# Designs tried in a protein design chat: VHH binders against WD repeat domain-containing protein 83 (wdr83). Part 9

Target 1, 315 residues: WD repeat domain-containing protein 83 (wdr83), of Danio rerio (Zebrafish) (Brachydanio rerio) (q6dh44)
Amino acid sequence: MAFPQPRPQAPQLPQHLWRTVDCQQGAVRAVRFNADGNYLLTCGSDKSLKLWSVSRGTLLKTYSGHGYEVLDADGSYDNSQLCSCSSDKTVILWDVASGQVTRKLRGHAGKVNCVQFNEEATVMLSGSIDGTVRCWDTRSRRMEPIQILDESQDGISSLKVSEHELLTGSVDGRVRRYDLRMGQLQVDYIGSPITCVCFSRDGQCTLSSSLDSTVRLLDKSTGEMLGEYSGHVNKGYKLDCCLTDKDTHVLSCSEDGHVYYWDLVEGSLTLKLPVGKAVVQSLSFHPTEPRLLTSMEGRVQVWGAEPEDAAENES
Short names: E, the ipSAE of ESMFold2; O, the ipSAE of OpenDDE; V2, 0.75 times the mean of E and O plus 0.25 times the DockQ between their complexes.

## First folded at step 1 (VHH)

Design y4 (framework vhh_7yz9_2; at its last look DockQ between E and O 0.32; V2 from the best seeds 0.00; counts 0 for: pae E 4.1 > 2, unsure alone 63.8 < 65)
Fold by OpenDDE, look of step 3:
Structure y4 (fold): chain B 315 residues (1-315), chain A 123 residues (1-123)
Amino acid sequence: as target 1 above (315 residues)
Amino acid sequence: QWQLVESGGGLVQAGGSLRLSCTASGRTFSDYAMGWYRQTAGNEREWVAFISSGGTTTYADSVKGRFTISRDNAKNTVYLQMNSLKPEDTAVYYCAAKDEFGYYTSPDLYDYWGQGTPVTVSS
């Protein structure tokens, strides 16, 4: 009598609101988990970057030094450093503990929309409306980029680094994948301005969102479209999309105040999460847990798969 | 505070050409996406053309092949070259700006608007 194999428990999606944080930063342009998911970063129109406890929702530190709104940020793998970028056309490297500016890097000719560390946090990569990606050495006192990628015909809206690969999305309607080791470039034409890009966890697929209100999953190697996800509204804003920690679902912000969840394989809408009445601008999925951050106007929300009270009892 | 000032409107015969200009007063013009809209009395504003901060252009179907949008960042100016004008092109033309790199066809998304310049195309 073959014991019925327990039906794989349907992946739990973050749908329970745990907390709302008023960031007091004006509009929050980006929300990001740090590397271990215990902290969150908020980028504000008030020109500041703030670090918060996810569990407590309390402010830990404010990073001031940008001259205009902060548009994106990332934490290093060891939580010792932060990088941020701004409408002031600069990229800043921060010491997390002291809150001090370690490097302020100039060179972009326009707003810097996105920034990320490489895995080892030895390089910061930034993308700008000037159509360039710039690579910065975090160890060097040199103020010049170590590499400039200028293949884009319009602004860079998003970039992600996975191992030795760089993925970029551009307003020119193209997704570009750079193999930094081999010096190879693969270009996928989407035909609509790209708002966000990311890798699947396994690194085999790329996800891109565009202003045609469509999210697309592509095979990284062939460029073949594996999935299209629609139903959300993305017509006028740079909105975030991502995959869940287990690559089971696709997520996208929406201008209608919701976050949309789709089954990655089936392409069907699984959940329409009501965040609020305004544009959900940014989202970040926890690296290992079913937790979600969303930003809308000046507020950040933390979502979990279970009610917060239930989650504390299992830990 | 950003101000947009349109110029170049006027009376033109059908088949003629006109060049509109919109000059922005402010810093960081190069960071702004720019658009042209037109409006007739009693009607909603119609999208005409758009140029991203990076210079990518898009056009409404009604003007495609006839109108050209361009920008000069050094002059903080966006242009609309209108060729092969038709009586149907008669409207008040408005310049709009958005502090973003993307494409925006909805008027509600723009941050700044000009006062408009009238264009009349006679038969």
Scores: ipSAE 0.444, ipTM 0.778, lowest interface PAE 1.8, mean pLDDT 92
Fold by ESMFold2, look of step 3:
Structure y4 (fold): chain B 315 residues (1-315), chain A 123 residues (1-123)
Amino acid sequence: as target 1 above (315 residues)
Amino acid sequence: QWQLVESGGGLVQAGGSLRLSCTASGRTFSDYAMGWYRQTAGNEREWVAFISSGGTTTYADSVKGRFTISRDNAKNTVYLQMNSLKPEDTAVYYCAAKDEFGYYTSPDLYDYWGQGTPVTVSS
């Protein structure tokens, strides 16, 4: 549902700093909640992937095996597996508990910018500057991809999987949506290099960020532009965007050290969250609660809708 | 190591054109995004144009429609065609090689920079 009815008491947006974590990973290129929002992943320029408890703020495990920066990661729904991708041109499947590399998948001709499991974690999908999306079977011992999608004219910057659909964003300025069951492809032309794509929570809209400093909301089925959000700075970095847990606001990272919030329907700026003085490169919104992760330089911050002492008294 | 060398700068009348070149050596040129920046005395470096490894281009608003960035991967060269030049385009122009999707952990946006080529646009 892209346009919910106003609530009698609107929930607060995540703007209260709960904690700061110095990850000790060099630059944190991506921060991600796991599927249930209890854990977070940090992707380090020091080649490490780390798993943390959100509630305790403590490091649970470090995953070493990439030869260069880790650029993205995802956790399986059951918390048993991780996948990650790197500028070393590989995708790695990890066993969470042991920290061991289950698979190290080669084949991309350039750095791998994005990676995600499908919902069942039977497939990993990866997107690379080589312009391909590759699908890898997690259960088979084969090292070859089960599918290669090469429709893009330039690098793949972002991908998301929802239900039976794959959404990709490309440097060629196009957002592509693949229907994995019917084998169909819808292409929406944005016209500027895409840095991030995602689905709305209700699955009816797509959101994209691009290097023209603009975030756009499109109707998934028609491609009609429903919203356009600007005022932030996105000119040269792969920055994350997302929707809030209830699709009330659009968020974007910014090169000016803020996270911008816009009302989804009105398109007006609601909040300009001061994260710091450097590029805010990544964010992740909690799956069901008004809680936000941000990464800036080597630090991750956790933000809540109320001051932490008030939130801790909830049952 | 990357080595980037700019050329083609000089003095030109307002309304005129210049073509800047930047030749790269060392690593694989075709895997990297390339950009042009410019700087006037006492000011921070300003982004001008970007070209991806696949040839997709983006421009600063101040130069859109007047400047064209292009690349020739076989020659390891990136170009900036500058048309309809204005006095405010006067600057030292730098080319840079960029990790296409990087994190800004310092004031520099690019890993490698050329030495710069001065451009002066007179009235």
Scores: ipSAE 0.244, ipTM 0.630, lowest interface PAE 4.1, mean pLDDT 87
Fold by ESMFold2-Fast, scan of step 1:
Structure y4 (fold): chain B 315 residues (1-315), chain A 123 residues (1-123)
Amino acid sequence: as target 1 above (315 residues)
Amino acid sequence: QWQLVESGGGLVQAGGSLRLSCTASGRTFSDYAMGWYRQTAGNEREWVAFISSGGTTTYADSVKGRFTISRDNAKNTVYLQMNSLKPEDTAVYYCAAKDEFGYYTSPDLYDYWGQGTPVTVSS
């Protein structure tokens, strides 16, 4: 009677270093998986956006057009377009294959901290230190935004888009959720500048990180606090947070050179992953697999679950 | 070239008030976060207060409720209103300019610094 070995009791967590990429972009301000997780985007202080192969770790294309540091980027669902935002106060729409600027959008009064496509890639949404979110039509040549959201009392640090919902984080210490179809706004008061926001994979919760060195999980419908995660250092930097591919754990960057993993339900620290001796600024979790990207200074590290055949790989 | 110039320091009695000013020249002020640090002889610079480009404020626990930071972008000036001063507030006060997120960072991470203004609080 031979049966398959039991599955590990613990969820697979990315903690094995698969690859280190020297991006040659100065500081990497943001790192992002593309929609299918096969490629990664790096936003450089050298003013460039770069596209890399995750599997090979090789540079595929450099996108040049911004006048100052690139602060965030996103890829369309079909891999045909990229969008990026910069300290130069612009949002750029790019053609992936040609590397050409399709459109350079002006209107923000200050640096643009965050940018994302909606699911259909028909709209780009950008958030700025000017306190506004601007919604741009990707399909027309219109240079004016189709909508401006100005309810924030201070700079927009982070945004995420779902089907009909926009989630924003602000320096004013508030997380805002817009139901764009109903014109409704829900505001959750945190009380410290927000550094990152995201939705849970199941769409039921929101996650936020703030400069009080605390990550919070809220029920989306009620605003009830379901979890708090602490022990990391987030006092001065705009650091990323996220959830694992199966919503089992909360992750946060840290100023102490680690990525922190907490059990979502218990709130207990599961793993304190050492990345290096500088600020871990940005992270991105793979859409369907336990793989993590981290950025620290000018380098991106690709982390995966420990290989099943790890014993065979020692030589 | 960016230059920060502090003013308003001096001698004050315990329980008194003092207003520090920091004026920036040579660059656009409105896009930068501004902070106040203080330093006593033999010690490292200690963070006191921070104000974002949009006006959100954060304070060290030692000064919370007594000090107020504010800015006037039209004058390229940041202010520190110090009330209910204590002898332990005696220090040289420095104005600093930083990228928006910099509330609790090491002094080494600030981009621009003033020369400092001394504040002495007598018992």
Scores: ipSAE 0.277, ipTM 0.657, lowest interface PAE 4.3, mean pLDDT 88
ESMFold2 (binder alone), look of step 3: mean pLDDT 79; pTM 0.797

Design y5 (framework vhh_7yz9_2)
Fold by ESMFold2-Fast, scan of step 1:
Structure y5 (fold): chain B 315 residues (1-315), chain A 125 residues (1-125)
Amino acid sequence: as target 1 above (315 residues)
Amino acid sequence: QWQLVESGGGLVQAGGSLRLSCTASGSTFSIYDMGWYRQTAGNEREWVAFITSGGDTTYADSVKGRFTISRDNAKNTVYLQMNSLKPEDTAVYYCAASPGYEWSLYDEPKEYHYWGQGTPVTVSS
């Protein structure tokens, strides 16, 4: 016997500041949740990658090995490995528990802006100002990149992987979607340098932010523009954008010190979250809960949908 | 107010060397991206060299291999070591700072927040 299901609750948006973490890394270039959302990664201009507890705001481990600033990082699904990329032109694979470099991958001709594992953590994908994406086998120490993607006419600024699909954003103003299994490529022309790309949670749409201060939602298969989000400032910096855990809202960093939230379907501004008086440069949305990480200067802010309760900080 | 103070300019013969220094106040220097620009009579200010808060460097083609930019965060100072100087390097050299807390898509920041007063460099033929 079926009982009537209650109507979905109104979306909870992370707008309550829970803590500010002083990362002691110089500038924090990127902030990322790990796969389960219990940990966060911070990429420092001091050349370090740091792992933190989200619930406690405490430093767990520092990863040292890059020769210049760390620009992006990702964690494997099982929390056993990290990957990072740097302006030193390298990609590093790390063992989480030991803090040891397992592999340091060379081949890019310029700084590496973005890096991600595939879902199984069998491949790392890296994107560089050299205009290439390089696909690296995580299991073999003897292999050169298993694939190089060089269709971009200018630097790669951002990439995301979902299943067998790779999404890239380029300074050439194009968003590219590769089917890595079939070798097929779809190109969407935006016309301004791309700063960030991501997939919608349902996998049917792509989101991109660009230096014309505009975030766009496109249908993945057709390239039809489904939504356009503006009012923020993105004219000179590589700013992040994302969707909420339930695809209800689009979020963007802004050079004006705010994170902007727009309703996905209506395109209307729902919330202009004040972070501070500097550029909000990076953000990461929790995989399953309405929680947000933002980075500004050398600090990371942790945001929740409800005010932080002292009882909720107990494990 | 944040201030950049430049030093080390002067007169030098072709083939000679000079080291320019630019000193900033405060504990925030380590997060700033720093650049050197120069301006010759009748021309706009041109970029020479750039160093990120993390120490990565880029150079204009005209000075690559001859000039080296470096920084000392303990002294709040950025340096421009100029070797194998040519008469065409004659210019007023300016130090510039951009907050390194703001990640740029490009190797060079698109906007600088602070500028020095300039230091003249004259290279005799």
Scores: ipSAE 0.016, ipTM 0.370, lowest interface PAE 6.0, mean pLDDT 87

Design y6 (framework vhh_7yz9_2)
Fold by ESMFold2-Fast, scan of step 1:
Structure y6 (fold): chain B 315 residues (1-315), chain A 124 residues (1-124)
Amino acid sequence: as target 1 above (315 residues)
Amino acid sequence: QWQLVESGGGLVQAGGSLRLSCTASGFTFSDYAMGWYRQTAGNEREWVAFIYSGGDTTYADSVKGRFTISRDNAKNTVYLQMNSLKPEDTAVYYCAARESGSYYFTDRSEYDYWGQGTPVTVSS
């Protein structure tokens, strides 16, 4: 005899403000979780990269070496290395423990908007307003990139790496997916400057945000549009978008001071999260838990699911 | 075409003060973040101070506590008040503009909107 199944619990969404961190870096241009989600990175207009404890909200280390604003950063899977990129046109590889610059990589002709390690941290990939992606070997002392990708007709705004695939978003209104082993390139034409790209967690879809105030979900193999998400404001800023840890919702920053959450399949607005009265520019979703980082001006907000042990629930 | 015109540079004694001004024309000044950068011969331009369109400021460690950046949107002008000047502050000072918080790349024009520079010499 079949018994009725318990009603599934609604997915836990990070909408409870856990803390606000004043980063003391000027504007925070990007905020990123590290690979395990225990730490966060903040990229400052003051030229610094800072590492913070998520659980304590405390500054652990400051990384100084860039000549201008830090625009993006990433941490290696083993927490031994950081990489960052800057409007100074360089990519820096850092030793986490010592705070020392391991390598300062030159070659981009303009500001470097995005940087990421591959899963094994053997390669760094950087994307620039010069329209190129440069692939750098982390293990050798080689100062030249091992590969340059120059198919973009305008600046690279965003990139993401998954296994053997590189996804790029460009001002030319195209999302490009490179199969780095097969040498295959797939191009999806969106028609508005791309601000952010990412892969779905299951690896089947790509997500892109663009300056037409629209986020799009595409099937990776066919380029078929599976979902479209709108209602937010994205007209002039390079805003981040992402998916939740279990691919239940799409999130986007907004110029109106909110983070928007849409149901992935239905495309309906689930939550309009108020952050403040300025542009929410950057966000990062925790790799395994319903936790969100947002940046607004010089501050980072840490959002979690409503905890039973929150201060408001303590007697 | 838009312009950034610097003024107020010159020769000053160590420990003295100097105020630089930069007047913008040809763009909506209030939408732009403004910076001051400096350059010595043979070196790249280094950032000194930055003011966002909303008025928040940030400073290089070498000038923090000595320099103050401010703006007057009604006059389309950014200022750099330089106090307790040191010989190592000797440089050509450049005013620069960028769209505040914007990574809008449909404008393919140079993101380093630069003035012509104003020389500052601090004598020992």
Scores: ipSAE 0.000, ipTM 0.170, lowest interface PAE 10.8, mean pLDDT 86

Design y7 (framework vhh_7yz9_2)
Fold by ESMFold2-Fast, scan of step 1:
Structure y7 (fold): chain B 315 residues (1-315), chain A 122 residues (1-122)
Amino acid sequence: as target 1 above (315 residues)
Amino acid sequence: QWQLVESGGGLVQAGGSLRLSCTASGRIFSSYAMGWYRQTAGNEREWVAFINSGGSTTYADSVKGRFTISRDNAKNTVYLQMNSLKPEDTAVYYCATTSDYYPLEESAYDYWGQGTPVTVSS
């Protein structure tokens, strides 16, 4: 016996508050899911990096070593290492289990806005207000970066790495895509300071947010603008943007206390999610499920459908 | 779907050594932490050691300096090398796996083996 195929359902968007975490770190400057989405990282203005369980909402470990605000962090694919960057001009490599600083990397001339591992966690890439991206060997004890990228004409605000490609956003109003294997550079001119860049999940598009209160979607191969998303407020803060787990919607933080969701193809506003009465500064979307993290002031909120475990499988 | 199979248990005299092995199935082994627990008759399970996906290790105070946990991701296997064994190490030893970064709670482990008995004579 065969059953007829179900009719397509509208994508589920994370719009129900599941949990609020008081991080006790001052302001949370960045919030990030780990590679599998079971854990989250919070970057504090109190100089600490914290690791939390998503399912329990409990603090697992505090990482102390930075001299000023922690501005970004990333976890290695194998959950063995964390990297973080700070207003103290350093990048720190941490051992997750011990909480120990493995390396403290100096060289940037200004605050470091963004940091990420490559897919193998053999290199950390850091972007600074000094206008450089620095590439650091995670396995070497050498203090010097293996490579410096200095094509940017103003501060680096955001970077993302995917396979052999590095994507950077700059205060100079340009999004740069480096092919790290071929040594090729493609530049897309936006014209306003960039606050965040990311790749689409399918790797075909790039997304950027800028201080003209506009998020833009570009075809990666041609540089053609495929979509433009507006209505939110982004005039003075380094706010995050992202795509949903199935590339159905574009999301942006906003200075007006909301997260904005737009349909990717239509460009129409689907949802204006109220978070609170302050700037929503950072967000992170779950790698495989419709689950969202938002940071506002000293709190992180986890959004999705409730209850998290009341799926069909638990009948 | 996970299956964990322990081996290497048996009888040993105090001061002797044993090496336990635990073999797991699945493509996600290299991204998971692996732990060892033990249970003595009439007691709850006690945490012994864990190793995370990157090879960082943590040990219970009772075994620190005597036991070593290691992994071989190519074989989907975790090992527990037990040296300087004492009669109080007599227990059934269980391996377990989790995606948790810091899995000290028994409830943090997703999958468990059936256990392998270790008896240390005086």
Scores: ipSAE 0.000, ipTM 0.147, lowest interface PAE 19.6, mean pLDDT 85

